# Designs tried in a protein design chat: VHH binders against SET domain-containing protein 9 (SETD9). Part 13

Target 1, 299 residues: SET domain-containing protein 9 (SETD9), of Homo sapiens (Human) (q8ne22)
Amino acid sequence: MPGRLLRGLWQRWRRYKYRFVPWIALNLSHNPRTLRYVPEESKDKVISDEDVLGTLLKVFQALFLNDFNKQSEILSMLPESVKSKYQDLLAVEHQGVKLLENRHQQQSTFKPEEILYKTLGFSVAQATSSLISAGKGVFVTKGLVPKGAVVSMYPGTVYQKYEPIFFQSIGNPFIFRCLDGVLIDGNDKGISKVVYRSCNGRDRLGPLKMSDSTWLTSEIHNPLAVGQYVNNCSNDRAANVCYQEFDVPAVFPIELKQYLPNIAYSYDKQSPLRCVVLVALRDINQGEELFSNYYTIVS

## First folded at step 4 (VHH)

Design s39 (framework vhh_enristomig)
Fold by ESMFold2-Fast, scan of step 4:
Structure s39 (fold): chain B 299 residues (1-299), chain A 121 residues (1-121)
Amino acid sequence: as target 1 above (299 residues)
Amino acid sequence: EVQLLESGGGEVQPGGSLRLSCAASGFTFSRYYISWYRQAPGKQREWVSTISSGGSTNYAESVKGRFTISRDNAKNTLYLQMSSLRAEDTAVYYCAKEVYDSYTGWPFDYWGQGTLVTVKP
């Protein structure tokens, strides 16, 4: 633990994390809007970054292999170091074993929610919330979510501190504020949707996508990408998940980046991509709705 | 080291009943969905029934109203109560738990050894 002086510095720095960036404060003076935020005293991590990374890699790898017939085409344009990880599967494809589906078929694709269940022991999906007027909510649709599990991700365009976000912020309840002032715009409609798709098109590497845009559609590829629909806790509904920030490490496999439901508004090679996961605070049973301890600022 | 051991199979006449059991070890049984599958001679394995950790159940259309899946978490045991058995129910019945291949990311089911149910005309 740091000494008394260092504790004071850490507390001042933590307090700074909750301040509005100048441009967002200006926006609120002209137009009222809502912004979701984490309380100052909230823990910023419940599980290790290694546990988050491990979970995401397990799920994304399973999604990649489930869609291998299409993904093998993308692999053809990637470096040999990446292709070598899948050499045995590529050899099967090239030998035409795919044509013997009646004898050795493994070319059927599972639904993303089925892959999630097979990978982590549970599935989640958006549906109409149990709360009056809340609209959408997120439910455990199958299995058991154990305490400490990554249960979903908060999708959307990532705005760094001081980056402009004016029109997207007006009347938008899906803006998540990170402890350091980074914002994630998880709105699936209007100008927010257009901005995300524009950034997704910018950051392509040929046919390889560097982020998941399917959370904006009815045919979701990453079944975790429903975090923006998780409702806040209330007196009648205790929190069972919490938000945790995660920076994508440089070691992250390039062929799996297509499943990350986040993209930076301005491309900066020095800054890692910010993601946000939702972590279970207790075991959550099938049929339960997810509720976060994340608060909404109204004005 | 997941282990699943089925028992309770045997020969029965049409319209008869049998109760299958699956003893589980090597994992926290109460936390997982567990399923019954069956494989008739010369056919592929087909799903029969699933029970959640919380006790919610689902059944294949062909067995609805005739089979009942249940679990005893204290004994780490899964059951399948079969009634009104038909000739087409003749199969090896398997207890199954989903597992994840950590290296390849490939999902698959872990199966027990199976227990044979023969419905003789």
Scores: ipSAE 0.000, ipTM 0.125, lowest interface PAE 19.3, mean pLDDT 77

Design s40 (framework vhh_enristomig)
Fold by ESMFold2-Fast, scan of step 4:
Structure s40 (fold): chain B 299 residues (1-299), chain A 119 residues (1-119)
Amino acid sequence: as target 1 above (299 residues)
Amino acid sequence: EVQLLESGGGEVQPGGSLRLSCAASGFTFSRYYISWYRQAPGKQREWVSTISSGGSTNYAESVKGRFTISRDNAKNTLYLQMSSLRAEDTAVYYCAKEYDSTGWPFDYWGQGTLVTVKP
């Protein structure tokens, strides 16, 4: 009776849109973490695109200003429309011996996670998971995450529907599938790491980086870029975050693109850059670990 | 049709000097920021230097004090004067049209010019 067995499998597949594409079908039953699904009746967004954009701009602007002494050197190479936004700060940089002394001391520069706290009222970071043998997890290290907040981003190389990903998919549990078939490869090792760095080197505007590559290192510049380490929910660990897709608008400030932890595999002038954020499903307290859901819930 | 053609590469001993050129056509050269990039065997493409439409320059830390970028708008040509060359400078060098006042990036690299630093 092979027809009866195949019918059961096809009925299950028809009920779901998969978020993580497995490279081997036989591994689905042994590694459910690589096979996430979205029921057809699920809504795809918890908060508006405007709320996502507003949050990212607020955080990235704060990171830029925190590093202004170094960023001001790059501003000389940017269009006048960008430099004009920072004219007051550039004027201050040229005033007196006091600023020269302060520059040597670097006393006003904060760690990225502290900037996140000052900007959004909370901070997150990767650490050893509370789950036995899960490896890394992501925790709220300071403050309170309110329901509906953008709490993390899923970093990695973005592949369009028909772009080849074969070698990068082998043994890789970090390939996230968007509803439209776009893939994001968030693996920080092996071929995936090499591909991301190659794309990052390709897509520069002179000294200005067009994406964040520091999530591949121990010293991350965008403290949100830890989404690939968020563990799946379980019977004893309820989901407190969910995935939401976001397209970077053309209006996005060029000087802030360096903080986006995603890059397109193929340079396509017509397609917006796809990002994925994790959004809080409830208020999350300091010390709690983040656990993701397989689907998007409207709140 | 935008075209960038690099030249001037070759073999040089450590401590030597080379001057690279990039001939540009198909766009208003004087209005754009133009950069030099390089790619070494087995490594990723690396930004080297940029020159603005107004002549302002910026350099990667690895080449500061050793390389000088310049442009000749009358000849639509970009230059890279390289001095005190090291084995780590061995790479294919590319020039790239960056952006104008609109900030639109341009992703075009020619065949490049090979620089080999060896005894």
Scores: ipSAE 0.000, ipTM 0.394, lowest interface PAE 10.5, mean pLDDT 78

Design v01 (framework vhh_vobarilizumab_d1)
Fold by ESMFold2-Fast, scan of step 4:
Structure v01 (fold): chain B 299 residues (1-299), chain A 120 residues (1-120)
Amino acid sequence: as target 1 above (299 residues)
Amino acid sequence: EVQLVESGGGLVQPGGSLRLSCAASGFTFSRYYMAWYRQAPGKGRELVAGISSGGSTSYADSVKGRFTISRDNAKNTLYLQMNSLRPEDTAVYYCAKEVYDSTGWPFDYWGQGTLVTVSS
């Protein structure tokens, strides 16, 4: 029995795209100062897909080379075109540095956050939030994040619009909603954790993993995979990052897929894998906490 | 090659003000994040204030509203304006920039420091 009040609620729900379902969708509090607006036809992108891809490849390539002694075992099972790429790079760059380190000190694998800093000029990590009620937050731990930089990724299992997610959604505040209805379950516990690990085992190509599962552990290999811990903005804590959807292109190097912190729930290999990055809205300094917009308004 | 030279420290009474300067050379100053750290007797070094290449600033809660960080890219100089000084602000103040070693690994480069003493 729709009255004028109910019609207003229907119009509100039709145009509002809530980023977290069902938690945020059931809580109809909004503040105009914390809402992000996009045109109805918008793909809600702050930087180009080319910039996202370039950043991910740069970071993942550095992580791969840092772990090369172990990765060389995986390379033995890959095509010669992939193997030859790394042999050329090692001869002129990374391998020379490792040889010098072995002569002057014991060789060690660098920490992932140190590789991130070396690669992008900053590092990020999860820690206790500056907000007492929020638990975890994400901070710039070193360096400077320039406006437009990819600072984090939202990890988790990717569900298509019509795929069942009922049990995973119960009591789970970490289900991210894409504008097209695709969902990403970034919960690191319970059934969500089991589902992600099962999908990771399903898609494995011999010794080569097709996704990163270390975000589920205390030993994180992709230091960007902390996006689920970024807190919502408020009047006192302005958003300094925003969510941007990214589809992994077919040309993405197979040996670097192990660093993608996302996996499809379905067996459909014909569709590109959906990822979500967090992009800096301004320069962010060392010591600052990241804050995002949990609400997106479609005009 | 990278050099940071701090100046402006001294003895000041509680409630007083001081302006610290850091003269930078050996790198393209305008492109880098710069910071002020301090070290009180018996304590580790702590971040006081930071400023990005674009001029965005951050401050430790203990100094927010009292200290102002600024930069002059034409003079390659970093500043820290300190107002309403308290005895707990007594420390050696260091200008800091991130640098890379011969392997390309980042570490913090510190100047020699300038002593600030706040006492009656």
Scores: ipSAE 0.000, ipTM 0.114, lowest interface PAE 19.2, mean pLDDT 77

Design v02 (framework vhh_podentamig1)
Fold by ESMFold2-Fast, scan of step 4:
Structure v02 (fold): chain B 299 residues (1-299), chain A 119 residues (1-119)
Amino acid sequence: as target 1 above (299 residues)
Amino acid sequence: EVQLVESGGGLVQPGRSLTLSCAASGFTFSRYYYGWYRQAPGKQRELVAAISSGSTLYADSVKGRFTISRDNAKNSIYLQMNSLRPEDTALYYCAKEVYDSTGWPFDYWGQGTQVTVSS
């Protein structure tokens, strides 16, 4: 009898194991998004890594092609295996230069948010939140976000759990904590901004950039790079997106890395670059604000 | 004061070699990218080689002929140019991305050094 009771309790515990990552104690009530609870039988991922990769490649490829006149200079420096992907477009570019001697075409290209709309059927942007005194929020500015879509990315400097971040963490509400202890510092101000730009310059090879730094400016090149401004759900505002971790695979095209809004703090890392995406939990209409799902250490 | 000073340019016969040097001062040298750019008469400035964190990048026109290197102890970068062609004639610039106190990036350029390849 006692053995059967204990077996029943063990089965219940195994079904609903508590799994959480506490945030750094900087402003606990204001940063609930850094806590997660994942029931043992549920997955921490809403969509597959293949779906995330496919979406990012689709968007970044469209951004690259939209800016092809400028990007063709980068291609001249990349391996033949990369250049061969764009051989037909390079032939057209050479013909255009021969006939017109005009490179002003890039001034008539589409805005990044227009490319996002044409590629995924929606666009997003930061604006003043609909919540009283919440500051910034992220809105669907055009189109319809379907359930399961990658809606945004969490930009910032990626720190491994053994790397120093202490000073950047003080009073910083934009630090996202991953399940494995990796941190992403998405603060667009102060020392966090200086660190990201410094790392971007360290890894840049002339015009070939290994990460996007434009999320630190008013002229954003990757329109997904607004995830740090997504507010947490509340009693009056249900969550419509959730966070999902993604590691950039070795197969990721080098010419598209310039659109990744994340960079490793240390250049000597042996691990893949960590990114975080926000995934739609339902269809989200034009004009709606994004609210993230979060998990707490209490029921 | 932040400064980049190029040297080593000159007039050289086709098929010969030149080494360009860039001396950097007034900022942290190690771990950050440096590049060599050139501007031929009537053309826009183009990147020919770059170096960062153990990685190098070369324009197709110079691959196999040019080698970029750095010496962190001397705060210098170098461009070894072999098998020079008349098409390599240009003003060569050393460049580095630097940051102001607000973290705003801007490119810092040297004054340039002229390379002329002629028979």
Scores: ipSAE 0.006, ipTM 0.482, lowest interface PAE 9.6, mean pLDDT 78

Design v03 (framework vhh_6fv0_2)
Fold by ESMFold2-Fast, scan of step 4:
Structure v03 (fold): chain B 299 residues (1-299), chain A 121 residues (1-121)
Amino acid sequence: as target 1 above (299 residues)
Amino acid sequence: QVQLQESGGGLVQPGGSLRLSCAASGFTFSRYYMYWVRQAPEKGLEWVSTISSSGGSTYYKDSVKGRFTVSRDNAKNTLYLQMNSLKPEDAAQYYCAKEVYDSTGWPFDYRGQGTQVTVSS
């Protein structure tokens, strides 16, 4: 869903698609960071899908409850089976709102990073990398990360292998390639940013958001959504995390989908939403930078 | 068997009006939230409007606010969408959808054939 100018260029590409093949090949040969790929030998999952799901649900439930006053608006449009889970909290909130109007009660919320710390025992954030000329990196800012913990998620627009991504791939170091050919565009700038926001608007149900778009802003709501800034390992910096693919199951609570930092480019609901998590390969101490092992596809 | 049958679509000029209807059967209509969703040929399913079981609460997609009005007649098991000031961007197949309990995906299910809305000169 690109902007008006990009849609015009995209329509022309559809008619003359073979004209762009040499341009794409040339771009890849001159920019080796355009696409990223997990090698076949890293295919095995470090933790179970059940463990990934459990971690995401724990964090997202805590985030949802932390700002329940804002979340109450979405509950009115959700099924009774969802509303019933929050009936007691909704009753308390109605009482709290009435008391606040009469200056009898005050309420506050925690920052997302603090919620992450309270739920998993650690927090992470992006900052300037310890590597010379690497730009951004991701650090453990508080607590201790145990081996096998989900420490981050790779945000971005999810493209199936048959879906075109050519313009967004040009000069873009944040395209992640999954083993089955699915691509995730985690670039927070330019065309990639416009596409993600367009898809987010497409899938929105009034106040209910089906994906997190705050990773595109300075005020990140899901503190895990910094995975695209994790740097590759080197001779001086051993890998301490690895990428693991995860498909969002159909049983995922609809009210928590707003915290998933991924959105499908296609509206086709037959395929589960692909996410990518970063999993700790060892215990990681406060102050340490995260490093992964992966390589960039080049011609 | 839950059945939803949409009607009222057609061809209109930009700025024109249409009133869509959805006849529901096979469930206690007055107990469920109802939805209008649409799908254009080059776009995915798009939520348009929500109405509570009593009709007391309504919600709309930002681009249709002030132009569309959802309503219901629980005695007739019928859902309506009044569409005014129609724009070319509103052209789509329109579906009504029922609130789903035990939902693991969207908070609604649609099963009708839909009704086509075309906006052109």
Scores: ipSAE 0.000, ipTM 0.296, lowest interface PAE 12.8, mean pLDDT 78

Design v04 (framework vhh_h_nbbcii10_fgla)
Fold by ESMFold2-Fast, scan of step 4:
Structure v04 (fold): chain B 299 residues (1-299), chain A 124 residues (1-124)
Amino acid sequence: as target 1 above (299 residues)
Amino acid sequence: QVQLVESGGGLVQPGGSLRLSCAASGFTFSYSSRYYLGWFRQAPGQGLEAVAAISSSGGSTYYADSVKGRFTISRDNSKNTLYLQMNSLRAEDTAVYYCAKEVYDSTGWPFDYWGQGTLVTVSS
């Protein structure tokens, strides 16, 4: 009668599910004494929410303007209050098309990584980790990262505290746990990839995307969306970044939401969208790999 | 009431093949619903191991590293049946195999639906 003990199978599965979370592997299996207790009501933040918002808006606005020829098509379907913000640029573009009829105009648009460099003074990208057997890592590819800078975002599907993440947790090292129990699934493969794409399709407002799905492809539009590949610190690799939670405010510009690399699993939630950024703990030089510490809640 | 019934287990020689079936009742396989179907196994004296999973659309599949390239998960919506094709079987694949359906509910308590299991023995 083992099949009659479904509760026992589910309890074993719940135990195994938590084994696939990176913060548990780091803190409970390797260094249980380094677990930091942070009360659920406390805010363990390195920089202010205003600084995070300012950085994201600066980068996303620059990405939007760099891609304006494509974005102007989307603007035609948005309210006049949004269109009026870009009225001068729309007029110039219509004039440009009219003047260049029957000519191939190749205006130099910058790659996303170059836009990041121009806006923040540095660029980051994923590559093979300096750690033997670690697979991917994230490196500062250009410029200097100052202490307190937002260097990356943790992409993926956002699950609220009470939403199940059963099959997506199988063999998935890319699930991040927030202080309040919210989970972010940043896996770019398998079930996790399908879930994110399905949510992205669900939340579209006509031609306007409400989240970035390009982090799942080879052509990444938001160059910050590589946070899931940042490796954990170790005895020979000190942490130089840390994770910080950020809630997207209601006043966030609708036309820039397409660059947010996160999407809520449940559509009917009234809660703000949770994002996670990685913040520099010190100045980080060009060529250095990023290493994080994970915060765990033990109570 | 959701029920899952596994079949197709048995004794097989190393290097052989078996196909497991999981007949579902109490719900219909649908592309409009977001859920996952999967296979799990438990070897004698060991814990439960996830083997493979397939999305409600059938567009995405996941496999444990121990079975990649050897096992294939598939579904037939018209027969309301989940399959696991097992090739190049090894002694280490000996286990009771369970099919399961993920449930997303508002309480956050996953009332997952599991079958009764089917025994696979790989032995010479």
Scores: ipSAE 0.000, ipTM 0.146, lowest interface PAE 17.8, mean pLDDT 74

Design v05 (framework vhh_7zox_3)
Fold by ESMFold2-Fast, scan of step 4:
Structure v05 (fold): chain B 299 residues (1-299), chain A 120 residues (1-120)
Amino acid sequence: as target 1 above (299 residues)
Amino acid sequence: DVQLVESGGGLVQPGGSLRLSCVASGFTFSRYYMGWVRQAPGKGLEWVSDISSGGSTGYADSVKGRFAISRDNAKNTLYLQMNRLKPEDTAVYYCAKEVYDSTGWPFDYAGQGTQVTVSS
């Protein structure tokens, strides 16, 4: 029954939480944040911030154009120059003639994962991991991922240094720890899910969303937003991706922010939004599972 | 908005007793699991006790037999009766409300907490 199921989940959470008390205690006594440890060869960025930005803009513009008929309310809130830009891009994509056929009023032609494939030459998705005990993993489902490609993004609520994350951090394996102490909570369940949705609602301006919340659902709009399910490398599974931190520039198009799978916990208009991308360390073939070289150390 | 106001903490000698209270507002109190969590100096959060809308209780092994959780739905108030207090019970105690979610089990505190110090 429902009451028994809720009780059982709370009992499981209590047992899970206690398994992590030493980590939490060490972090609180010596440093309120766990510092990320990265091997010396992995501390340098694999690709430039311009390459990250270019890739994200390319993918997000393609997603926006694919759903152009659903973007009219957002466009009506923006300057005519922005609307003209998208009309021009849509004309190029559809050979100009298709716009006269009223095609822009149709439903989306392609699923997000197909748009990703057409845009970058590959697609990724979460599925059952090749590791017997790991649960979820992320696979290259179509195409070829070339070395240096942005292959995924780590979704979730972004906590600045000194911001509290107490209940969400207890027993939560989906907290990504940035080198500067910024945390990203990519847990798709419980209090973490409620916090993300609350922040998304807080920052929404009518039809204009400032972040993607669909990574919390079964129907993902940004197909890159699966990074929290990438498993760590091991002795029998070599790393083929690495994490790279990226700050969204102030000039980022406001209408494309709806595809960013990250949102700041605190309302702060002055600080750039932190994102984390996963970058391919080698060419990755269709059917391969992604494995990261991520390490975290308690200071 | 949800508001939880804790009170009743203080300084007691080992073997003493304290009764903590939490006055709730901004939600239908009787419908939710309520609980107490604590944080000792330099330690992580520890779940202490919870109580269902129907009165079923749970306790951490460290407090079982010494603490008693109860609720008064007519007064929107949660209680924790703390008996035979030990120095290791020294902590800030937070009143917590179950978050209504698909998982149903996380709790959130809404107050500053109340300090309990057990010292001779």
Scores: ipSAE 0.000, ipTM 0.115, lowest interface PAE 19.3, mean pLDDT 76

